# Ledger of designs, part 53: VH-VL binders against q0aze0

Target 1, 268 residues: q0aze0
Amino acid sequence: MKIILVNNRFKENTEKKAQEIAGQLSALNVEVIIDNGLDEPYAGTVDFIMVLGGDGTMLRAARRYGQRAIPVLGVNMGTVGFLSNIEINELAEYLPLILREEYSLEARMMLEVAVFQQQSLLTRVFCLNELLLRSNSPRMLSFALEISGQKLEPYRGDGLIVSTTTGSTAYSLSAGGPIADPQLDAFIVTPVASHIINKRPLVVSPEREISLHLLEEREAIIGIDGQIKMDFGAENRVLIKRAPHPLLMVNLKAKPFFTSIDRSLQRQ

## First folded at step 2 (VH-VL)

Design x1j (framework fv_ixekizumab)
Fold by ESMFold2-Fast, scan of step 2:
Structure x1j (fold): chain C 268 residues (1-268), chain A 123 residues (1-123), chain B 112 residues (1-112)
Amino acid sequence: as target 1 above (268 residues)
Amino acid sequence: QVQLVQSGAEVKKPGSSVKVSCKASGGTFSSYAIHWVRQAPGQGLEWMGVIIPIFGTADYNQRFKGRVTITADESTSTAYMELSSLRSEDTAVYYCARETYYGSGRLVYFDYWGQGTLVTVSS
Amino acid sequence: DIVMTQTPLSLSVTPGQPASISCRSSQSLLHSDGKTYLHWYLQKPGQSPQLLIYEVSNRFSGVPDRFSGSGSGTDFTLKISRVEAEDVGVYYCMQSIQLPYTFGQGTKLEIK
């Protein structure tokens, strides 16, 4: 068995914990690859991915490895979040089940984001939560939104979020989007500070293609999972569609989504 | 391999203009931003401005009061910095520097620098 | 504009001794994305500046591990655990949290 341990080298104790876990797994004759985010993603065959950290580390792991159809387990290191399944102090309890491959998988949809300069593809990335188009200045954006070739009336405002259902509790929620059951596959399209009073969040089929482009020259940024930022101008177009493969999240312990989000909202 | 190669030294008279070039090789020209930084003799580094070729957008340090213009030609992978109404105090080494802007995301530091272009302004 | 202040402005050290350079910003360099946009550059005599450390504490490719960066908010430190002759030059801190990007005045490191 070959396992990738994904961690964030800059968080206190996570690098040391990753080395400790790698040593334990090696003693059990498991080959371990440590991915601390500095190098290119490991290109070889892998049986399992263990993510040590909070939701941010899981989002990075999903972008790097989510399209390979490999089981991914989120192990929480004390950060409040929704993407981990077990706590680090529970790992010893669950490790035998992991090694025997005794767990269930939950499929989470991902976005495929393609950014163009007119007809030339500039980049193609995948993400678990969302794409954010936003103004990078105090000036409002004017932009066009097309859904499967249907051209909507122009948007005016600070931006737009195109989210997965997993991302419904991230930036989309902050912008007034709905909370979605992550078991559902859908795009959630949420305006950011729109100046048009009746621009509402849209929930659309994941089979739709969504395209965005600016109608005026403005300073704008495309953000992906809150971690990747790319400048976006009037000659750019972004195409968003369902990624070919979902992220396969390991479920070792039942975690009730609705009671978790309810408690989180009451604390705010 | 990434390399930024700048044009050669120039001697200019006060009131004239100078145009310095910075040719990039290695990587995709549209995937990064090119910054310009100057250094007067015996002094520190001063940021002048940036061009983001993919968007055709440029931003400037307001200290140069409309005297600086930064442009890019994607077909030749070359950025240019033009400084007009030259004064003796503009005597400096002018550097271009790269900020990676696309691909895996934006990096907000200068990973590679050009060799510098000495511009001397004297009458 | 964010003002960057370096201390000391010059350092003279014997080979093998440690060196420490401080950089202070007039406002916090911590962005809402959780990153701190402070970087260190070294300019050797007659050469272009070269990246040494980015985002406070990350060594750039090829930089020896005797160099380390630390700090948070407005106070940052660059340390060289044992200075070598090749380390002579002027060290600059830079902030890139907002335009215009600004540099410290520079710290000149000399041997002996």
Scores: ipSAE 0.000, ipTM 0.381, lowest interface PAE 18.2, mean pLDDT 84

Design x1k (framework fv_ixekizumab)
Fold by ESMFold2-Fast, scan of step 2:
Formats: C-alpha cells, sequence, structure tokens
Structure x1k (fold): chain C 268 residues (1-268), chain A 124 residues (1-124), chain B 112 residues (1-112)
C-alpha cells in the first residue's frame, strides 16, 4: 500500500516526526510520500492520507487531496482541534487497524469556489471550512447575494461568509453563525458586521448555487479556509457550489462532536 | 538468508524461571513478528506469543496467564522469552520463529524461518 | 480459540504412492480481504518445523510441485502426489486469522 504523510515544514518537530513515521512504515513495506506543502500535490494514486499536525494542516490536505475520495486521518501533534481523530502517541496502537483497513469513514462536504473576471474563469479551488468575502479597507462593502437565481436585497457591511457545516465552528462561529452538526450537509451564510439590522445567518440546501459580486468599486478580498487570499473587485464574481466529492475522514476513536464543542466554548 | 539462533538447553527446578534467547542474523528482524512456539516431548505445537520489535509490543496465549514475557533488543537483533513459575509440564522444546512478511500486526502471516529449538527440562 | 482438527493422525505410505491429509477448523478462516489464513508445516524427525504451504494453496519457496494445498472456509487438504523418503515427518495445519495461533494435532507420515 501507498500512504501520503502531510506535515508542516515550518514546524521542526513535525518534520522530524514525519520522517520517523515514514521510516517505520517503509520498514513494513508501505510506500510513503511526504508532502510538506512546498511542492505541487502528489499526482499518483495512493491508498491513504495521514495528516500530522493541527486543523490548519488538515485544511491544506483537504484542499490538495480531498476530491480524490481517499481516506484521510488527522493525527494531532499538539493542541487538540476539531479535525484530528487520534494523538501522535496513539499512532503505534492504531497503525494495525489502519493497515487492515479496520476503521469507519465520515463524509464531510466541501465547497467548490469559482472566481471569475468578467466572463472568464480566473481560478477554481476547493475548501473544507469556508469562503470569506471582506473589505480590505476601512470602507464598508456593498454587494449582491444570489441564491439559486433568487436575488436578495443588497448587503452593506464588512463582508459575508459561506461555510460548510464543518466550518460552522470556524470563522462563521466568530461572526455569529450557528453551530451545525458536521454530519448534516448545508451551506451556512453568515454576514460579517452587517450595517443592516435584520440580516441574519441563513442555512440553505447544499444543492443551492451561491453567487456574490460587488455593487460598488471597493478594495475587497476573498479568503479560502483562512489560507488563500485573492483580490476581489467590481469586475469579479464568485460562484459557490457543493464540491463533487466529500472529504472522507477516518474515524478510529470516538470523538463526540457535541461534548468537544461544549468543552471548547467553556474554555474561551 | 536470515537465520535464527537460540540459546542452549537448560535444566530448571519447579518454581524457577527460564529465559531463552533468539538471535537473528543475515537480515532485518525489527519489522518482522517474532513468535514463540513450544513442543512437549512427543506432542504437537503450541503457540505461546509474539512480539514485533520495532513497536515493542507483545501479545500472549492466555493459557500462560502472566507467566510468559517476550521482549526484544533491536540493537543486538535478539528476542527473549521468559517463562516463570515452571512446572514439570513445561518440559518442552521452545522455538522462536519469524513471520514471513514485515508487519505492524500480529495476525495473518505464516512463520517461514525457525530457530533450532531450545530444550528446557523441568525436574527436581 | 479456533480448534484445528487433522485426519488421519498417522498414515503409512509406500514410496511413489499419493498421500492426503485433511484439516478442519472450528470456524471460517476466510478474512474480509478475500484471503484464507491457513498454512501447512512439515517437521522432519529431529528438526524444526518448516513452512510448506501458505494461505491454503501457495507453495513456499523450494517446496517441490508434488505438494499441493486446497480447500476453503473450514475444510482444507494437503496432497502429496508421489511420496518420497524425504517427506517423512509430522505435518501440521495452522490458522493465523486470530490470536492465539492454533495448530492441528499433527499427522505422522511414515514410509512402509
Amino acid sequence: as target 1 above (268 residues)
Amino acid sequence: QVQLVQSGAEVKKPGSSVKVSCKASGGTFSSYAIHWVRQAPGQGLEWMGVIIPIFGTADYNQRFKGRVTITADESTSTAYMELSSLRSEDTAVYYCARGSVPTAIFEYYGMDVWGQGTLVTVSS
Amino acid sequence: DIVMTQTPLSLSVTPGQPASISCRSSQSLLHSDGKTYLHWYLQKPGQSPQLLIYEVSNRFSGVPDRFSGSGSGTDFTLKISRVEAEDVGVYYCMQSIQLPYTFGQGTKLEIK
């Protein structure tokens, strides 16, 4: 079998641990590809993806590999997040189950984001948490939101978040969005510092198409999972859809979502 | 060509313990399962336990109920089987044997390389 | 524990004649991966056991083609098409699908 190990090059202990794990797996006749984020994603076929790090590393792995329908396991190496399943010191205990393919999979929806310049496609990216539209200056944005051909009244404020249910505990939560069961498929549309008092978060079908564009020329950006930033102007529009494939997350160990989020909220 | 070489025959009194060694040469041993199997005179084969040295983890046939301990020293490519509280019924040839495939799991694979055996006699 | 039962417990064969040994397991040895974890060993007089057949029907390296294994689920057979003097010894089947590994009682093959 072939496994990708995803790690963060800029964390020395993570890089060293990835090399150690790669050596152990290689000794067991497992072919290992290390992805530290510097190169293009590995183009060949693989059987399993192991992510060594925190939620940020998982988000990068999901963007790079999430559309391939390959099992992805989050292995925590520090602060416990929402996207890891086991701790690094537990890996040896669970490795036999991984090699025997004795685990369950949880499907997590992803967003497909297409950004246009006039009528031309500039880029297409996938993400696990959210797309953020925000002002890049002290001026409020004026923008249009369209949901499956339905044109809403104009928004005025600092921006808007379109989130998956997995992303409900990320930026959307900070902006006042609801906490959603990640086993549900839905888009959560959360305004950022809206000047309009009656603009509330929306929870809509994942089969909807969401479109955004500026109504006035402003300095704005589009953010993807807090990791990619792109300039966004009045000649741009973005289209958001459900991605073709969900991220398949490996579940080796019970990690109840509701008790985890409840604990996290009390600590803040 | 990997070879497993075991320590020499031992005579022990009831209630004592014995520690048998198994040294691998001519190939990698740390990533292979190392099993221990015994055979009483004129009887069949009985599986005692296994260790995978690279992970330092071992498991045992529950029949030996805390009497058996299997360990490994990767630096010397040597596995050990210690059996305590010896009884006359423990008189047997003790074999170490290597699983045929490098592995992180105890199950599945046959044992392709066997040591020469160590006769342990328990008598007063 | 899985119980392995061999028949016969002994047989005596004239050189050049065939021999057949049966092994029955108390539960299926078929894994969900499609493999069946049943193996055959030969222990020649005064020697350590040696692997003969692995995963029902695969000859281990160096094993003559006169040896063949077959079977599925719980019933397995080892066949020797033409027994030679060097084949004398005790034959054991073993399951490795779960711990503890368990062996049959052994079948002693003698030459007449």
Scores: ipSAE 0.000, ipTM 0.405, lowest interface PAE 19.3, mean pLDDT 86

Design x1l (framework fv_ixekizumab)
Fold by ESMFold2-Fast, scan of step 2:
Structure x1l (fold): chain C 268 residues (1-268), chain A 124 residues (1-124), chain B 112 residues (1-112)
Amino acid sequence: as target 1 above (268 residues)
Amino acid sequence: QVQLVQSGAEVKKPGSSVKVSCKASGGTFSSYAIHWVRQAPGQGLEWMGVIIPIFGTADYNQRFKGRVTITADESTSTAYMELSSLRSEDTAVYYCARDQYLEWSGTPNAFDIWGQGTLVTVSS
Amino acid sequence: DIVMTQTPLSLSVTPGQPASISCRSSQSLLHSDGKTYLHWYLQKPGQSPQLLIYEVSNRFSGVPDRFSGSGSGTDFTLKISRVEAEDVGVYYCMQSIQLPYTFGQGTKLEIK
C-alpha cells in the first residue's frame, strides 16, 4: 500500500506530525511519500492520500491529485473546516479502517479552468471551490458571461464567482450565494457586488460550459481556490467546465454538513 | 450618518512602525473602498493606497515601496494603515476616506466621507 | 502617473467677488463608461478635506449653488460665483480614473 501524506510545512508542528505518522505507517509495511508543497506532485501510482491540515491544505491536495480518482482523507489539526473528516487525535482509532479500506467515498465535483490569451491556451488548472473574477482596483468591471453558447446581458460590478457546490461555503457565500448541498453537482454563478438589481446567483447544470471575458480594459485578477492568482485583462478569456473526475473524499465518520455550516455562521 | 473615526496622534522614532485605524461609526464598509491619504505640514494631499474590504484586496502608491500595509477587519468595520521604517519625512496627518466603487443612483464616485485625521510625528 | 496641475496657486478675493480655479490633467480623464473622473475638494483651516464637486459638474449634497464645476478631457474649472468668508481654505482637484489617484498641488483662497 502506498500513501501520500500532504502537509503544509509553514504550519507549526505539521511536518513533525507528518514524519511521526509516516513512521507509524512504515512500521505497518505502508510506503509513504510526503508532499509538503515544495516539489512537483508525486508522479507515481498511490492507493490513498492523507491530508494533514486545514481546508487550505485540502484545496492544494485536490488541485495536485484530485483528478487521479484516489481516495483523499482530510485530517484536521486544529482549525475547524468543511473539508476534513476526522481530527488528528482520532487518527489512531481510524487507521485500521483506512488500511482495510473500510470506508465510504463521497464524490465532490471539481472545476477545470482554462485561461486563454488571444486564442492561445495560457494555463489549465483544476480546483475544488471556485474561480473568482474580481476588480483589482476601486473601479467596477464590465464583463461578458456566456453559458453553453447563450450570451447573457453584460455584467457590471466588482466581479463574478463560478463555484462548485463544495465552494458554496467559501467566497460564494461571502458574496451572497446560496449554501448548497455538496451531494449535488452544479455550478453556482454568484455576482460580486453587482450594480444591476436583478442579477441573482444562478445554479446551473455541471454539463454547462461557462466563458468570461472583459468588455473594457481594467485591472482585474482571477483567483482559484483563494490560492492561485493571475492577472486578467481584455485580451484574456477563461473557459470553465466540470473536471473529468470528481475528488473522492473519504468518509470514516458521519459529519452532518448542514449542522456544521449553521454552527459556523453563528460563531462569526 | 456614517462617520470615519481615526485613532489618536502618535509620536514615533525613526525606523519604527505606526499603525493607524479608521472605524466606520454608524455603518459598515459594505460596497466601499477605503483610501489612505497623507498631508505633510504645509503641503498638499498625497494618495497612499486603498483597500476593498469585502475582498481584502489592497493597492499602494509605489512611492511607499513595501513600507505600507493596508488591512481591514469587517467584523469591527475598521481599516488599518501600517507604515514601517519611519523617516522624519513621514511626519504628516494621515486621513482615511471612503470611495463608493459601486455606482448607485445619487452616489458619488469620489471621497465623500473623510476621517478626522491622525497626526504622526517622527522625531529624529 | 497622471499629473494634475492647478492654477493659480493662491487667490485673494473680496467677499461677494467671483473666483475661478483651473485644473489640467496630463491625460484624458474620460472613462469608457462615459464618466469623467475629476473631483474637487475644499480643505478649510484645521479640518479634513470635504467633497465639493464630483465627476466634473455634480454638486455634492449640501454644497451651495455658488459652486460650479465644468470642463472635459484634460481641462477643468471650479467657479465660485460670489465668495463668502466660509469659503476660505485650500481647493484641490483629484483624478480617480486610474491608480495611483493624484491631486493637484492646491489653490489657497484668502479673503482680502
Scores: ipSAE 0.000, ipTM 0.402, lowest interface PAE 14.9, mean pLDDT 84

Design x2 (framework fv_ixekizumab)
Fold by ESMFold2-Fast, scan of step 2:
Formats: sequence, C-alpha cells, structure tokens
Structure x2 (fold): chain C 268 residues (1-268), chain A 124 residues (1-124), chain B 112 residues (1-112)
Amino acid sequence: as target 1 above (268 residues)
Amino acid sequence: QVQLVQSGAEVKKPGSSVKVSCKASGYTFTDYYIHWVRQAPGQGLEWMGVINPSGGTTDYNQRFKGRVTITADESTSTAYMELSSLRSEDTAVYYCARGSLEWELPTDYYFDYWGQGTLVTVSS
Amino acid sequence: DIVMTQTPLSLSVTPGQPASISCRSSQSLVHSEGNTYLHWYLQKPGQSPQLLIYKVSNRFSGVPDRFSGSGSGTDFTLKISRVEAEDVGVYYCSQSTHVPYTFGQGTKLEIK
C-alpha cells in the first residue's frame, strides 16, 4: 500500500507530526510519500491520500490530487472544519479500517477553471470550493457572464463567485449565497456587492459552462479556493466547467453537516 | 510603499560566520514569505532558502544545509540569514526578497520586492 | 535541480529595435494544477533584481507594455518590442515550480 501524506510544512508543528505518522505507517509496511506543497505533486501511482491539517490543507490536496480518483481522507489537527472526517487523536483507532479499505466514499464535485489571454490558454486549475472574480481597487467592475452561451445582462459590482456545493459554506456564504447540501451537484453563482437590485444568486446545472470577461479596463483578480490569486484584465477570459472527476472523500465516521453549519451560524 | 532594508556590508575571515538582517516595512510582515538569494561577483542568482515569518518554519537549498540558518523576529519585522563556516567562495551580495503568499499555500509564486543587497566579503 | 538555460548570453541592440531572450528548462514547469511558475527578472547595473513578468506572460505592476512573455512547458521567450536605454541590464528567467528555485545564467542587454 502506498499513501501520500499531505501537510503544510509552514504551519506550526505539522511537519514533525507528519514525520511521526509516516514512521508509524512504515512500521505497518506502508510506503509513505510526504507532500508538503513546495514541490510538484507526486507523479506515481498511490492507493490513498491522507491530509493532515485544516480545511486549507484539504483544499490544496484537492487541487493537487483530486482528479486522480484516489480516496482522500481529511485528518483534523485540532481545529474544527468542514472538510476533515476524523481527528488526529482518532487516527490510530481508524488506521486498521484504512488499511483494510473498509470505508465509504463521498464524491464532491470540483471546478475546472481555464484562464485565457485572447486565444491562448494561460492556466488551468482545479478547485473544490470556488472561483472568485473581484475588483482589486475601490472601483466597481463591469463584466459579462455567459451560461452555456446564454448572455446575461452585464453585471456591475465588486465581483462574482462561481462555487461548488462544497464551497457554499465558504466565500459564497459570506457574499450572501445559499447553503447547499454538498452531496448535490450544482454551480452556485453569487454576486459580490452588486449595484443591480435584481442580481440574485443562481443555482445552475453542473453540466453548463460559465464564462466571464471584463467589459471595461479595470484592475481585477481571480481567486481560487481563497488560496491562489491571479491578475485578471480586459484581455482575459475565464471558462468554468465541472471537472472531469470528483474528489473522492473518505467517510470513516458520520459527519453531521447540517448541525455543524447551524452551530457555526449561531456563533456569528 | 513596500521596502526591505538590509544591514551593511561586512568583511569576514574564513571559518567565521555572518548574520545579515532584512527589515520589512509597508506591509503586514507575517503575510509574506521572506527568501534569501545570493549573487557572487559577476555571476548569477542562487536561491538559499525561505522562512514563513508567522510560524518561523524554514526550507533551505540542499547546497547550504548545515551552514545556513534563517530566522525572523515578528516584533521587529526583521528576517535574518546566518551563514557559518565561511569560505572565500561565499563572497557575494546577499539579497532578501518577498515571496507572494497564495492565501495559505506553502508554495511561493514569485519574488515581487527585493532588499538592496548586503555585500559579504570573505578574505584574510 | 531544474537547469534553466538562457540564449543568448549577451546581446547589443540599437535603441528602438526589438530584442528577444529565450529560456529553456530541463523539465516541464507546468504544475499539475495548470499553473506555470516561470518568471523574468531584470537587474540594472548596481541595483537589485526587479520583477518584470510572472507566470509566463503577466506583467508586474508598473512594467511597460513593451515587455511581453510567452511560452509553455519547457520553452519560454521574453520580448522587448522597442528597446530603450533604461532597459540595459541582465535579464534572468526563474522557475518556482520545483524546489530549489532556480535561475538562468542571465542575458546581458547592452545598447549599441
């Protein structure tokens, strides 16, 4: 069995913990590849991906490995989050189930984001939560949104979020988007501080293609999962579609999504 | 405006150590990584290592492992690079540079602002 | 380590004429996420390096539009449409796809 152990070496104490866990897995005759995010993702075949950290580390792992159809387990390091399934102090208890492949998988849709400059592809990125288009200045953006070739009336505001259902509780929620069951497949399109009264969040089939481009010269950025930032100008176009493969998340214990989000909203 | 201000030039004897400072201003120090890059006279640029000031975690080019130590002091917004067991071939201008932090990603993007450089001369 | 090879090592250009610098990496700089972390820096005489182009083709803030970057995979080009006196210096390509981050050997641009 070969396992990738994903961690964020720049987070306090995580690299030491990753080394300890790698030692424990090696003692059980498991080959371990450590990925701390500073190099290219491991290119070889693996059986399982274990992510040590919070939601941010899980989002990074999803972008790096989510398209490979390999089981991915989020192991929380003591901070409450939505993408982890077990706590680090529970790992020893669940490890025999992992090694026997006794777990269920939950498929989570991902976005494929392609950014163009005129006719040329600049970047292609996969993500689990969302793409954010936003102004990088106090000036409002004017931009075009097309859904499967249908041209909507121009948007005016600070930006737009195109989110997965998993991302419904991330930036889309802060911008006024709906909370969605992450087991559903849909795009959620949420305006950011729109100046147009009738611009509502849209829930759109995941089979549709969404494109965005600026109608005026403005300083704007494209944000991916709150972790990657790219400059976006009037010569750029972004195309968003459902990624070819969902992220396969490991379920070892029941995750109470609705009670977790309800509790989170009561605190805010 | 973003500025990285480095300590002054130093002349060191072989076998000694040098510690160069890099004081950041014009931005939140803990939001960006600090990298160290050196340039020997008439030669190209060589990456030495990086620090995340918020946690103090570091990574080093294998060529310098065992001799280089990078640290950061959040209270003074200052990063340090210490190089030990100095040789004449370590004579170079040493630069600190700010790395773009991609919202919690450990992988840096590019070096957007650079310090003015510190000349370290190793001779007897 | 990824080896970055620049061509030419030096060039002299008459003011107003174009210049082109090539950079080749020993392995692909395309991250599996789709990003290509290839950047261009300029070091003017007596100064620190400064960022010109990041991620292949994006101009850094304040960089004139006469500078452009292009390329993919392992083969990249920096172009200056009309060279000016202020462009004199050494140009470096750099990759940050893989650790350790590496630089090309540099291309010295001089005015004729």
Scores: ipSAE 0.012, ipTM 0.479, lowest interface PAE 9.0, mean pLDDT 86

Design x2a (framework fv_ixekizumab)
Fold by ESMFold2-Fast, scan of step 2:
Structure x2a (fold): chain C 268 residues (1-268), chain A 123 residues (1-123), chain B 112 residues (1-112)
Amino acid sequence: as target 1 above (268 residues)
Amino acid sequence: QVQLVQSGAEVKKPGSSVKVSCKASGYTFTDYYIHWVRQAPGQGLEWMGVINPSGGTTDYNQRFKGRVTITADESTSTAYMELSSLRSEDTAVYYCARYDYFTGEGLYYFDYWGQGTLVTVSS
Amino acid sequence: DIVMTQTPLSLSVTPGQPASISCRSSQSLVHSEGNTYLHWYLQKPGQSPQLLIYKVSNRFSGVPDRFSGSGSGTDFTLKISRVEAEDVGVYYCSQSTHVPYTFGQGTKLEIK
């Protein structure tokens, strides 16, 4: 068995804990590759991915490895997030189940984001939460949104979020988007500080293609899962589709989504 | 281990220019912005500008527009700040700092700073 | 430009006593997305600034529990529950909600 341990090197004690867990797994004849975010993604075949950290670390793991159809387990270190399943102090209890492959899998849709300059593909990336188009100055953007060839009336505001259902509780929520059941496959399209009174969040089929481009020359950035950022100008366009494979998340312990989000909202 | 290592102290004549370097290591250089902040002796911190190393796009404090140029070399993971038309008032410690504008882990601030480069402008 | 005003500019505290620093911005620091980009940095003598608190109340990695941040809109506070000798330095509040990014004038904390 070969496992990738993904951690965030910049958070205290996470590297030491990753080394400790790697040693324990090696003693059980498991080959371990540590991905602390500094190196290129591991290119070889693996059987399981264990993410040590918060939701941000899981987002990086999903971007790097989510398209490979490999089980991914979120192990919380410090603060409880939406993407972790067990806590670090529970790992020893659940490790035998992991090694025996005694767990269920939950599929979470991902986005495929393609950025073009004129007709040339500049880059293609995958993400678990969202694509954010945002002004990089105090000035509002004016931009075009097209859904499967249907051109909507121009948008004016600070930006737009195109989110998965998993991402519904991230930036989309802060911008006024709905809370979505992560078991559903859908795009959630949420305006950011729109000046047009009737621009509401849209929930659309995951089989649709969404495209965006600026209608005026402005300073703008596109952000992906809050971790990749790219300059976005009037000569650029972005195309968003459902990614070919969902992220396969490991369920070892029941984690009720609705009671978790309800508790989070009550904490306001 | 994240490190930002800056070039050594410089002494410059009024009217000349200075170019300070900031070499990044321990992370993917193009994933984070690099900002420049200066501090005159006994004074507070003053933001000068920023670069996105991935696109090379920059933004500058209006106070320095026309005199400051920030660049980045992806092959060496090094950012540069060049300040022209130097005056005695430009004597300061110049810092580079890493900034994550977008992150799911809450990095929306200057998390790691270089050690600083003292630039002295005198005849 | 957003002006950041710190009070007091200088503070002397006996070890183990609490300390409080106030920061006021000339405009609201709430971004359109709902986040407030108000941060606190510490510069120890002869050293580079280091991050203490980000987005009003979040402690940076390795920062002791005795440091806490609070506030909203334009009024913010940094509190140290029990001042230690290692806390000597100049504390700066900073905003990154609007360009240009600005800093307070600094509060010098000294041990009596």
Scores: ipSAE 0.000, ipTM 0.407, lowest interface PAE 13.3, mean pLDDT 85

Design x2b (framework fv_ixekizumab)
Fold by ESMFold2-Fast, scan of step 2:
Structure x2b (fold): chain C 268 residues (1-268), chain A 124 residues (1-124), chain B 112 residues (1-112)
Amino acid sequence: as target 1 above (268 residues)
Amino acid sequence: QVQLVQSGAEVKKPGSSVKVSCKASGYTFTDYYIHWVRQAPGQGLEWMGVINPSGGTTDYNQRFKGRVTITADESTSTAYMELSSLRSEDTAVYYCARDLEGYYDSSGFPFDYWGQGTLVTVSS
Amino acid sequence: DIVMTQTPLSLSVTPGQPASISCRSSQSLVHSEGNTYLHWYLQKPGQSPQLLIYKVSNRFSGVPDRFSGSGSGTDFTLKISRVEAEDVGVYYCSQSTHVPYTFGQGTKLEIK
């Protein structure tokens, strides 16, 4: 069995804990690859991915490995999040179940984001939460939104979020978007709220294609899962669609989504 | 406007510790990483470490690990850098600086706003 | 650690003339996601460093269009199309692809 341990280099003690866990797994004849975010993703075949950390570390793991159809387990290291399934102090209890492959999988949709410069593909990335288009200057953006070839009235404002249902509790929530059951597949299109613009969030079929481009020359950026930033100008366009494969998340214990989000929203 | 305001110049004896502050204003303090960079007189820039103010998580340049501690106080929007076991070679201007765009994974992004710098002189 | 080497270490330019500064890294600065995290800073006399160019070629807000950056992999260039008196200072290239973040030794630009 070969496992990738994903951790965040900017979280001290997580790297030390990853080395400790790698040693324990190696003693059980499990081959371990450590991904701390510094190097390129491991290119070889693996059987399982264990993510040590919070939601941010899971988002990186999903972007790097989510399209490979490999089970991914989130192990929380202290900060409560929505993407972990077990706590680090529970790992020893659940490890035999992991090694015997005694767990269920939950499929979470991902976005495929393709950015073009004129007619040339500049980059293609995958993400679990969202794409953000935002102004990188004090000036409002003027931009076009198309959904499956249907051209909406031009948007004016600070930006737009195109989110998965998993991402509904991330930046989309902060911008006024709805909370969505992550068992549903849908795009959530949420304007970055300005007191001037009166656009509502949209919930759209995941079979639709969404495109964005600027109508005026402005400084803007495209943000992916809050981790990747790309300059976006009037010569660029972005195409967003459902990624070919969902992220396969490991369920070892029941984690009730609705009571978790309810408690989180009551924390002020 | 974004501002990072640092504490005043200090003169320290060899073997002592210094703690420099960096007070942030004009933005949400917990949304941006804070880095520390030093510059010895007439020399170039040297990265020391970074903190995520939202959780207090840090990463350090190995050259300073064991001597440097970076902390943040969310209630005062202030980051701190403490350097212990001071030597004459630690005489430098110490800067705090913010990541460009405020995402929680700052790996790879430039420093958009810098503090004015704090001169620390180590002599006896 | 990634070593950043700048050439020249100093240059004197007549106002209105162009200036060019080179930066070479000991290893490729291309990140796995295809971005190159090479940045340029200017430190004017008696001031803190300020961001000029980020990710090779993107001008930071408020930076005049006479500044431009280019390059790929390990070789990068900062160009000033027409040097003005306010451009005096030390220019630093920096990489943030690999930890620890590192800086070039600096290039001092003076007016002739």
Scores: ipSAE 0.000, ipTM 0.443, lowest interface PAE 11.5, mean pLDDT 85

Design x2c (framework fv_ixekizumab)
Fold by ESMFold2-Fast, scan of step 2:
Structure x2c (fold): chain C 268 residues (1-268), chain A 124 residues (1-124), chain B 112 residues (1-112)
Amino acid sequence: as target 1 above (268 residues)
Amino acid sequence: QVQLVQSGAEVKKPGSSVKVSCKASGYTFTDYYIHWVRQAPGQGLEWMGVINPSGGTTDYNQRFKGRVTITADESTSTAYMELSSLRSEDTAVYYCARGEYDILSGYTDAFDIWGQGTLVTVSS
Amino acid sequence: DIVMTQTPLSLSVTPGQPASISCRSSQSLVHSEGNTYLHWYLQKPGQSPQLLIYKVSNRFSGVPDRFSGSGSGTDFTLKISRVEAEDVGVYYCSQSTHVPYTFGQGTKLEIK
């Protein structure tokens, strides 16, 4: 068995735990590759990916490895999150199940984001939570939204979020989007501080293609999962569609999604 | 280096007006809101109003009942706050401050850069 | 107007000891877009205020790790894990969720 351990290079405790776990796995004849985010993603074949950290580390792992159809397990290191399945202090209990492949998989859709400069493809990136189009200044954006060839009335405001259902509890929630069952496949399109009356969040088929471009010269950025930022100007266009493969998340124990989010909202 | 530099101290008579300037440098002036906050001697902070230099749109604390006017001159990267019908209670240090813009969450209107303050004394 | 109430209004701390300041708002500070615009400022003697924490818990650039913010809804806390001499001044909480933006009364921190 070959396992990738993904950890956060900026967290000393995560690095130390990754080394301890790697040693333990090596003693069980498991080959371990450590990914701390500094190098290119590991190019070889692997059987399993273990992510040590919080939701941010999981989002990075999903962008690097999510399209390879490899089981990914989130192991929480103390902070509450939505993308981890077990806590670090439970890992010893669950390791035998992992090594025997005694777990279920939950498929989570991902976005494929293609950014064009004029007519040329500039970049292509995948993400688990969302794409954010946002003004890079206090000036409102004026932008066009097209869904599967259908042109909507122009948007005016601070921006727009195109989210997966997994991303429904991330920035889309903060912007007033609906909470979605992560078992559903859908795009959630949530306006950010829209100045146009009656611009509501949309829930659309994941088979739709969504495109965005600016109608006026403005400074804007595209944010991916809250971690990658790209400049976006009037010469740019972004195309968003369902990624070819979902992220395969390992499920070792029941997670009470609805009670967890309900409790979180009561506290906020 | 990002900074806001304000005009010097002023002494005014009751019933007159004062116009304080705030010159921005080290960033794109039209990309951030400029707020005005005052502090009476020994007292706390009181928000007066805001301007978006890009469009000139303003919003004011109603407490000042049409006595305050905030303007901006993009060509000189300077914001102004004019307070009319001055009373002794208007004696305060007047600050301009830049509203923070976070790339992912947009306008926070947390005041990340402050001017040095302008003391306005209203006395007979 | 939203009223911001700070407790305590003053505190005197021995260097190296922790300090905690509470801030309560008369209404929820959650904006319709979902963000909570609660910020903390420090005004050192003779200086302009400076931003410490924005949106409840985010440390502003250059602010030491010993400062942390927490809270939700109407109840917020600023904590200094180990007070240093340079921390002397008046601390203000502020909301920018609703116009007019408002500030707490201020908490004066002094070293023993």
Scores: ipSAE 0.000, ipTM 0.400, lowest interface PAE 16.4, mean pLDDT 85

